# Ledger of designs, part 28: VH-VL binders against q9vr94

Target 1, 124 residues: q9vr94
Amino acid sequence: GVTEEQMWSAGKLMRDVCLPKYPKVSVEVADNIRNGDIPNSKDTNCYINCILEMMQAIKKGKFQLESTLKQMDIMLPDSYKDEYRKGINLCKDSTVGLKNAPNCDPAHALLSCLKNNIKVFVFP
Below, E stands for the ipSAE of ESMFold2; O stands for the ipSAE of OpenDDE; V2 stands for 0.75 times the mean of E and O plus 0.25 times the DockQ between their complexes.

## First folded at step 14 (VH-VL; framework fv_becotatug)

Design q1 (at its last look DockQ between E and O 0.86; V2 from the best seeds 0.70)
Fold by OpenDDE, look of step 14:
Structure q1 (fold): chain C 124 residues (1-124), chain A 116 residues (1-116), chain B 107 residues (1-107)
Amino acid sequence: as target 1 above (124 residues)
Amino acid sequence: QVQLQESGPGLVKPSETLSLTCTVSGFSISDYYVHWVRQAPGKGLEWLGVIYWHGKTRYNTPFTSRLTISVDTSKNQFSLKLSSVTAADTAVYYCARELWYSFDKWGQGTLVTVSS
Amino acid sequence: EIVLTQSPDFQSVTPKEKVTITCRASQSIGSYIHWYQQKPDQSPKLLIKYASSSFSGIPSRFSGSGSGTDFTLTINSLEAEDAATYYCQQSSSKPYTFGQGTKLEIK
């Protein structure tokens, strides 16, 4: 597995790409999201969607289970994988029935579900 | 490989400004959250503030009016300025790197004594 | 701010004994607590991450547990080199805060 430094580098890259696209999302808000404090607004939801898309976890508002598991195996240190694998599977239907446009509701639902099912939650 | 090192004057007079520099190696200062933490003699650890890789800062509430943290990416350094110091600011000052919420790397610390 | 209270403040222990240090948070912080070891005249050293996660280079006799508000650092079979002050630290919200420390001396 990757090191936590490598995971950090990857996360930083994702923020560098996504934050500029959503200027209403402050660094503090992004950090809160990272810590599992997830607000429900169009800008923050779509920012989250940007990150999740880069992780190949969501596409057009649909959760990508197999892709997420694959990316998890690549992007996480080994010590994180078991807990994340379980949490990811518990969230397989978290985006069902939700409309992506315009508020990126699936992204909010997916991340919220992951946060609630993963003890040590890490997010870019 | 990764190293942080604090430097600055060990003695500062009351009401003056305490200035410290943290020189880092083994990683880029612009890629991490870096923090200042201090420890008064015989006391615990106190978080002072953080500078993000974007250059934004956040300070602990008691220090918002006196503390300035800045970065010099060309030198791979970041600094601390604490104005209007008193004896209560006597402490060992540490710079530290954050890696996913924890401080995984620390400098050796530098003692700053505030005395007339 | 979130206040962390450690117990005990001081403990004197015989080598090979089991040591338990507790840290209580003023509010729930999930697992966003870390433990540091600080030996005299040294900087703090990260010991345990996320309440219970092992950290590279740390002896297996060190372990952590807990979630929410109550956390424990355990040293199973104390060694002489473990004489130090131990701190818990929360990263659930800013400002980051530390416990007051637990000084561990070895008889």
Scores: ipSAE 0.606, ipTM 0.882, lowest interface PAE 0.8, mean pLDDT 94
Fold by ESMFold2, look of step 14:
Structure q1 (fold): chain C 124 residues (1-124), chain A 116 residues (1-116), chain B 107 residues (1-107)
Amino acid sequence: as target 1 above (124 residues)
Amino acid sequence: QVQLQESGPGLVKPSETLSLTCTVSGFSISDYYVHWVRQAPGKGLEWLGVIYWHGKTRYNTPFTSRLTISVDTSKNQFSLKLSSVTAADTAVYYCARELWYSFDKWGQGTLVTVSS
Amino acid sequence: EIVLTQSPDFQSVTPKEKVTITCRASQSIGSYIHWYQQKPDQSPKLLIKYASSSFSGIPSRFSGSGSGTDFTLTINSLEAEDAATYYCQQSSSKPYTFGQGTKLEIK
């Protein structure tokens, strides 16, 4: 199984890819999102969308349930998997009705749902 | 194995600058968050600040004007400078690694006494 | 900033006894509370992360519980080596903060 150090390193890679694309999102804001302070603005939502796309959790504003479950199975330590599987399934409809919403709103809705339904929530 | 070790002068005069170094081994300091935490004698733990990936810092509010945290990646070293010290800055100073929100590795700590 | 208040500040306990230490947060922090043990003249040692997840190598007699604002560290059968000060620490918001500590002494 994947270690917490390996999960941390993968997270750093994702942030290193996505954060430079959104210069209005500071490192401090990105770290606040990691800690569960999820703002609702175009730039932060689209930063979140970039991360979620790298995780194959969202595509064109639609939550990718099957691929999210698959990625969770290969990217998380075994001790995280049962809670994550449950929380991911609870959020399967979190982007329904938002597919065409502006400002990367589906990404905000998905991450907010996951944070609220997973006790040990980790995010790059 | 992951190790952190604080070093620096144990005695600093009032109004001068306290300077400490944390030398790490078993990981690259650029790949993790590293924090300074201190503990005055007989007191609890006080978070001072962090350096994130790529060199951005966040300091605890009372220390914003006096504290500088920096890294030297070539030496795998992480440093603390605290200016204009008083007796209230007498403490054991720890460096610590953050891995997913908690401090999983700590240095042994170094006592710094501020006295004439 | 988020204030963490521990109870009790001090407790003298008999070996094999069950000990409960509480930590209350001034606002909801989900499960982002972590517990450390600090023995005299030593650095802190991580015991419990995310309110209830044991850190690697920690004896099973240590457990944690709670979410939101109220958290508990439990030592189910106290051993002499558990004489230490225990701290809770939140990572929900910077600045990270610690509780004031709970000192346990073994009779």
Scores: ipSAE 0.685, ipTM 0.897, lowest interface PAE 1.4, mean pLDDT 91
ESMFold2 (binder alone), look of step 14: mean pLDDT 92; pTM 0.945

Design q2 (at its last look DockQ between E and O 0.08; V2 from the best seeds 0.00; counts 0 for: pae O 8.6 > 2, off the site)
Fold by ESMFold2, look of step 14:
Structure q2 (fold): chain C 124 residues (1-124), chain A 116 residues (1-116), chain B 107 residues (1-107)
Amino acid sequence: as target 1 above (124 residues)
Amino acid sequence: QVQLQESGPGLVKPSETLSLTCTVSGFSISDYYVHWVRQAPGKGLEWLGVIYWYGKTRYNTPFTSRLTISVDTSKNQFSLKLSSVTAADTAVYYCARELWYSFDHWGQGTLVTVSS
Amino acid sequence: EIVLTQSPDFQSVTPKEKVTITCRASQSIGSYIHWYQQKPDQSPKLLIKYASKSQSGIPSRFSGSGSGTDFTLTINSLEAEDAATYYCQQSSSKPYTFGQGTKLEIK
């Protein structure tokens, strides 16, 4: 299966793509998000949205449940999968009823739900 | 094979700058977070700081004014400079790689003694 | 900063005994706790990461549990080679911090 080093390298690639697009998001703030300290601001929410779109987890503010489950099988080590499957399913409605907000609010809602429902929370 | 190795002077005079190098192999230092941790004789572990992706650093609060962590990508090395040292800075100094929140590989450590 | 308090500071143990070491965080850190073993004159070695996930190559007698603020490292059927100092470390926020250590010695 996918190793933790391979998962780390994929994470860095996502950050290489997304972080330059949001210059107000510092490397330290991005690292805090990685550790589960998820702020609620336009710039941080849209940085999160960029990462989630690369993971095929969100599209135009809608949580892509089936795509997320499929990508999880590809991107995570086998030992992570059962917990992630459960947490992802618990978050299936996390973006329901959210209007298309200019501040990437659905991405914040989705990631906050995942953090709260996944014990080993990894994020680029 | 992931390996880290500390090197530098074992003896430093008070008020001078402690300077150490960590040479790594089996990974590129620009692709991982690398940390400095120290351990005073007979004491516990103390986190000093990290260098993130893209060269950004974060230092433990007591060291903010004295500590510099830097990288030399061409040599696959990163370094620590601790200025204005005192006897309280006598410790074994470790470099360590972070992989997903924990330190999966450590150097062997190098003892630095601060003494006249 | 987040303070980690280990218990006990020291324990004299016999082989095959079950040993429990606790680590208490001053605030919730989720599962961002990791355990290291340090034998005399050696660098630390990662045993358990994310509270309960074993690092590759670690003997199955080592296990971890807990979430939030209260964490436990358990050594089932202690071996003589397990005499060492054990540290917990949090990565929930910077500065990363370590517990003060728990020294295990063989009776």
Scores: ipSAE 0.701, ipTM 0.901, lowest interface PAE 1.3, mean pLDDT 91
Fold by OpenDDE, look of step 14:
Structure q2 (fold): chain C 124 residues (1-124), chain A 116 residues (1-116), chain B 107 residues (1-107)
Amino acid sequence: as target 1 above (124 residues)
Amino acid sequence: QVQLQESGPGLVKPSETLSLTCTVSGFSISDYYVHWVRQAPGKGLEWLGVIYWYGKTRYNTPFTSRLTISVDTSKNQFSLKLSSVTAADTAVYYCARELWYSFDHWGQGTLVTVSS
Amino acid sequence: EIVLTQSPDFQSVTPKEKVTITCRASQSIGSYIHWYQQKPDQSPKLLIKYASKSQSGIPSRFSGSGSGTDFTLTINSLEAEDAATYYCQQSSSKPYTFGQGTKLEIK
């Protein structure tokens, strides 16, 4: 597995790509999101969607279970994988029935679900 | 290896500005959150503030009016400026690197005494 | 801010004994608590992150547990070199805060 430093570097790259696209999302808000303080607004939801898309966890508002598990295997340190695997599976239907445009509701729902089902939750 | 080192004057007069530098090596200063933490003699640890890799800062509420944290990428250094110091600001000052919410590397700390 | 309260403030123990230090948060912080060891005239050293994950290079006798508001640092079979002050720290929200510290002395 990767180290936490490598995971940090990868997360930084994702922020570098996604934050500039959503200027209404401050660094503080993004940092709060990382800690699980997830607001429900168009800008923050779509920022989250950007990150999740880069992780190949969501596509057109649909959760990608197999893709997420694959990415988890290569993006997380080994000590995180078991807990994440369980949480991810519990959230497999978290985006069902939600409309993606314009508020990126599936992204909000998915991240919220993951946070609620993973004790040590890390997010870019 | 990752290393942080604080430096600055060990003595500052009341009402003056305390200035410290944190020199880092073993990692890019543009890639990590760096925090300042202080410890008064015989006391616990107090979080002062953070500078993000984006260059933005956040300060603990009591220090918002007199604390400034900055970065000099050309020198691979972070800085702390605390204005209008009093005896209550006497402490060992640490810079620390954050890796996923915890401080995984600390400087050795530098003692700053505020005295006339 | 989130207040962390450690217990006890001070403890004197004999080598090879089991030591337990507790940290209580004023509100739920999930697992976003970390433990540091600080020896005299030294900077803090990260021991445990996220309540129970040991930092690389830390002896196996150190362990952590807890979630929500109540956390515990355990030293199983204390060594003389473990004499230090131990701090819990939360990163659930800013400002980051520390417990008041637990000073551990070896008899």
Scores: ipSAE 0.675, ipTM 0.908, lowest interface PAE 0.8, mean pLDDT 95
ESMFold2 (binder alone), look of step 14: mean pLDDT 92; pTM 0.947
ESMFold2, look of step 16: ipSAE 0.499; ipTM 0.847
ESMFold2 (binder alone), look of step 16: mean pLDDT 92; pTM 0.948
OpenDDE, look of step 16: ipSAE 0.007; ipTM 0.630

Design q3 (at its last look DockQ between E and O 0.78; V2 from the best seeds 0.65)
Fold by OpenDDE, look of step 14:
Structure q3 (fold): chain C 124 residues (1-124), chain A 116 residues (1-116), chain B 107 residues (1-107)
Amino acid sequence: as target 1 above (124 residues)
Amino acid sequence: QVQLQESGPGLVKPSETLSLTCTVSGFSISDYYVHWVRQAPGKGLEWLGRIYWHGKTRYNTPFTSRLTISVDTSKNQFSLKLSSVTAADTAVYYCARELWYSFDHWGQGTLVTVSS
Amino acid sequence: EIVLTQSPDFQSVTPKEKVTITCRASQSIGSYIHWYQQKPDQSPKLLIKYASKSFSGIPSRFSGSGSGTDFTLTINSLEAEDAATYYCQQSSSKPYTFGQGTKLEIK
């Protein structure tokens, strides 16, 4: 598996791409999201959606289970994988019935679900 | 490979400004949050604040009025300025790198004594 | 701020014994607790991340457990080189805070 440094580098790249697209999302808010404090607003939800899309975890507001599991295997250190695998599977239906536009509700729901089902939650 | 090194005067007079610099190597300061932590003699660890490459800082509440952390990416350095020092500010000052909310690398620390 | 209280403050132990250090948080912090070792005249060294994940290069005799408010650092078989002060640190919220430390001496 990858190292935590490599995971950090990858996360930084995602932030560098997504944060500029949502200027109303401060660095502090992004840091809070990384720590599991997930607000519910259009800008923060769509910022989260940007990150999740880069992870290939969500597409057009639909959770991509197989893609997420594949990316998890690539993007996480080995010590994280078992817990994340379980949490990811528990969230397979977290986006069902939610509208993507305009508030990116599926992204918020998915990340919230992952946070609630993964005790050691890390996010870019 | 990853290294942090604190530097600055070991003695500061009361009411003056304590100034320290941390020089890092083995990694780019532009990629990581870096922190200052201090330890009074015989005491525990106290978080002072952090900075990122783009200049965003976060300070511990007791220090917000007199602490300034800055970064110089061209020199791979960041600095600490603590104004209006008293004897209570005597401590070993550490700079440290954050990796996913933990401090995975520390400098050796530098003792700063506040005395007239 | 979140207050971390360690127990005990001091412990004198014999080599090869099992050592347990506890850290209690004033509020729930999930698993966002880390453990450091500091030897005299040295900087702190990261031992355990997120309550139970061993940091790279750390001997297997060190382990961590716990969640919520109660956490434990365990040294399964104490070595002479383990004489040090140990600190817990929370990253659940800012400001980051440390426990007051637990000093281990070897008999």
Scores: ipSAE 0.669, ipTM 0.896, lowest interface PAE 0.7, mean pLDDT 94
Fold by ESMFold2, look of step 14:
Structure q3 (fold): chain C 124 residues (1-124), chain A 116 residues (1-116), chain B 107 residues (1-107)
Amino acid sequence: as target 1 above (124 residues)
Amino acid sequence: QVQLQESGPGLVKPSETLSLTCTVSGFSISDYYVHWVRQAPGKGLEWLGRIYWHGKTRYNTPFTSRLTISVDTSKNQFSLKLSSVTAADTAVYYCARELWYSFDHWGQGTLVTVSS
Amino acid sequence: EIVLTQSPDFQSVTPKEKVTITCRASQSIGSYIHWYQQKPDQSPKLLIKYASKSFSGIPSRFSGSGSGTDFTLTINSLEAEDAATYYCQQSSSKPYTFGQGTKLEIK
């Protein structure tokens, strides 16, 4: 199965692609987001959106439930899957009505919902 | 097989610079957060600092002016330099790898004694 | 910085008994607490991460619980080899901090 080292490597790749695109998001802020401290600003929300798009979890502000569940199966160790599957399903409507919202607000809403419904929160 | 090993002088004179190297194998140091932690004899663990996989450091506040952590990616090594040492810096020094928020592998530790 | 206070500092324990060690954080840290075992003259070893998730190869008698500020490490049916000092560590914010340690000795 997928190891925590493999999950880390995948996450590192996503951060290395997305973080340079948002120079106002410091490495310290990105680390805080990884720890579940999720701010609400345009730059941080769009950094989060970049990550979520790479995970195929969001597309044009719409949560992609089935692709998220598929990506969870290939990116997470088995011991994480039951908790994540439950949390992901609880968030299926988190972006409803927000896909045209400004400032990458749908990404903020989705990640905030996932954080609130997943005890062992991991994020690149 | 992930391994970390500290090396350096066991005895350092007061006011001098303590220098240690951590050699790692089984992973690339450029891909992980790596840390220095110390433990004074008979005391608890104290986090000193870490280096990001992109080379940026973070130091515990009391050490900001004295501590330097650096990497040599070609040797798969990272180092600690602590300047102006006193007897209070006598401790076992550990290097450790962070994987997803916790220290999953530690070096054996090396005792550094500060005395003349 | 976040202060972690363990209790007790020291406990003399009988094999086969249940042992409980607590860790209290000075502010909420969610579930970002990890437990380590350190035997004399050895480096720490990771036991439990995220308050309750066992690290690979850890005996099932070790378990963790808690969220927010109050956390517990439990050893069910203590074995003689479990005599060690136990530390909690938080990773919610920098600097990472450790509790002061709980030393377990076998009666």
Scores: ipSAE 0.539, ipTM 0.857, lowest interface PAE 1.8, mean pLDDT 90
ESMFold2 (binder alone), look of step 14: mean pLDDT 92; pTM 0.940

Design q4 (at its last look DockQ between E and O 0.79; V2 from the best seeds 0.00; counts 0 for: pae E 6.2 > 2)
Fold by OpenDDE, look of step 14:
Structure q4 (fold): chain C 124 residues (1-124), chain A 116 residues (1-116), chain B 107 residues (1-107)
Amino acid sequence: as target 1 above (124 residues)
Amino acid sequence: QVQLQESGPGLVKPSETLSLTCTVSGFSISDYYVHWVRQAPGKGLEWLGVIYWHGKTRYNTPFTSRLTISVDTSKNQFSLKLSSVTAADTAVYYCAREFWYSFDHWGQGTLVTVSS
Amino acid sequence: EIVLTQSPDFQSVTPKEKVTITCRASQSIGSYIHWYQQKPDQSPKLLIKYASKSFSGIPSRFSGSGSGTDFTLTINSLEAEDAATYYCQQSSSKPYTFGQGTKLEIK
């Protein structure tokens, strides 16, 4: 597995890519999202979608279970993996029936679900 | 090895500006959130503010009008300026690195006494 | 702001005893609680992160538990070197806040 240092670095890279695309999302708002305070707005949802796409967790508003598990093995320390695997499985249907455009609702639903089912939640 | 070190004058007069510098080594200051925390003598810890790796800052509410945190990436340093100090600002001031929400490394702290 | 209240404020214990320190948050903070040890004339040191994860280099006698609003730091078998003040800290929202501290003395 990766170190927490490596995980942090990877998270930074994701924010570097996604935050500039959504100028209405401030660093403070992004930090709140990281901490589990997930607002429901077009800009924040689509920002979240950008991050989740980079993680290969979501594609065209659909949760990618197998891809997510693969990426988890790569991007998380070993001590996180068991809890994340359980949480991810519980959220496998969290995006079903939701429309991606224009408000990126699946991304909001997926992240909210993961936060609710993973005690020690880590997000960029 | 990660290291943080506070420096500045140990004595400041009332109404003047308290200025401190934190010098870091073992990591790039531009890659982390770094914070200022203080501790009055015999008291607990008080969070003052943070500077993000983007350079943006956020301050605790009581200090928004008189606290300024800045960064000098060329020197791998960041600073604290607290204006209009009073005796209530006497404390040990710490700089600390945030690593995924926790402060994993702290400076040794520097005592600043506000006295006439 | 989120208020953290520790209990007790002070405790005097004998070596090899089990010590329990509690921290209660004014609102739910998930697992975004961390524990620090501060010895006299020293800076705080990270012990436990995310309620239950030991920081690197921390002895196994230190452990943490809890979620939501109630958290516990446990020292399974107290050593003389564990005399210090212990602080909980939340990072669920800004401003970051600390508990008032628990001073632990060794008899």
Scores: ipSAE 0.047, ipTM 0.694, lowest interface PAE 4.7, mean pLDDT 93
Fold by ESMFold2, look of step 14:
Structure q4 (fold): chain C 124 residues (1-124), chain A 116 residues (1-116), chain B 107 residues (1-107)
Amino acid sequence: as target 1 above (124 residues)
Amino acid sequence: QVQLQESGPGLVKPSETLSLTCTVSGFSISDYYVHWVRQAPGKGLEWLGVIYWHGKTRYNTPFTSRLTISVDTSKNQFSLKLSSVTAADTAVYYCAREFWYSFDHWGQGTLVTVSS
Amino acid sequence: EIVLTQSPDFQSVTPKEKVTITCRASQSIGSYIHWYQQKPDQSPKLLIKYASKSFSGIPSRFSGSGSGTDFTLTINSLEAEDAATYYCQQSSSKPYTFGQGTKLEIK
């Protein structure tokens, strides 16, 4: 597995790609999302969707369970993996029925589910 | 190795501006947030503020009118300026690196005394 | 802003005893609480992050628990070197806040 510093660096790269695409999402708002304060607006949901797509966790509004588990194995330290695997599996159906929902709603639903089912919640 | 080091004058007169620097090494200052925290003698820890990437700042409410935090990437330095100081601003001042929501590395601290 | 209230403010303890320090938040902060140890004339040192995750290199006698508003730092078999002041700190929202501290002395 990877170190927490390597996980941080990978997350920072994803933020550097996604945050400029959503200028209405301030750095402070992005930090609040990182801390688990997940607002429900189009701009914040689509920022979250951008991050989740880079993690290969979501594609066209559908949660990519097996890809997510593979990326978790690559990107998380060993001490995080068991809790994340459990939380990811608890959320496997979180986007079911939302593929046509507006405002990047599937991304909001997925991240909200993960935050509620993972005690050590980390997000870029 | 990650290191942070505060520096600045140890004595500042009332009503003047307290000015400190935090020199960092062992990490890229563009990848982490550095916070300022202070501790009055014999008292607890008080969060002052942070500078985010892109230079945006967030200050603790009592300090919003007096505090300026800045970064100079060419010098690997973060700076704190606190204007209109009084004896209540006498404290040890720390810079600390946020990593995944907690402060994993701290400077050794520098005592600033506000006295005439 | 989120107020953290620690208990006790001060405790004199005997080596090898179990010590429990509590931190109560004025509103729910999930698991976004962190514990620091500060010895005299030293910087704070991170002990526990996210309520229960030990930081690298921290002795196993230190543990943390809780979620929501009520959190506990436990030292299961206190050693003389553990005499220090302990702080909880929340990172759920800015401004980040600290508890008032718990000073632990060896008797």
Scores: ipSAE 0.046, ipTM 0.681, lowest interface PAE 6.2, mean pLDDT 87
ESMFold2 (binder alone), look of step 14: mean pLDDT 93; pTM 0.949

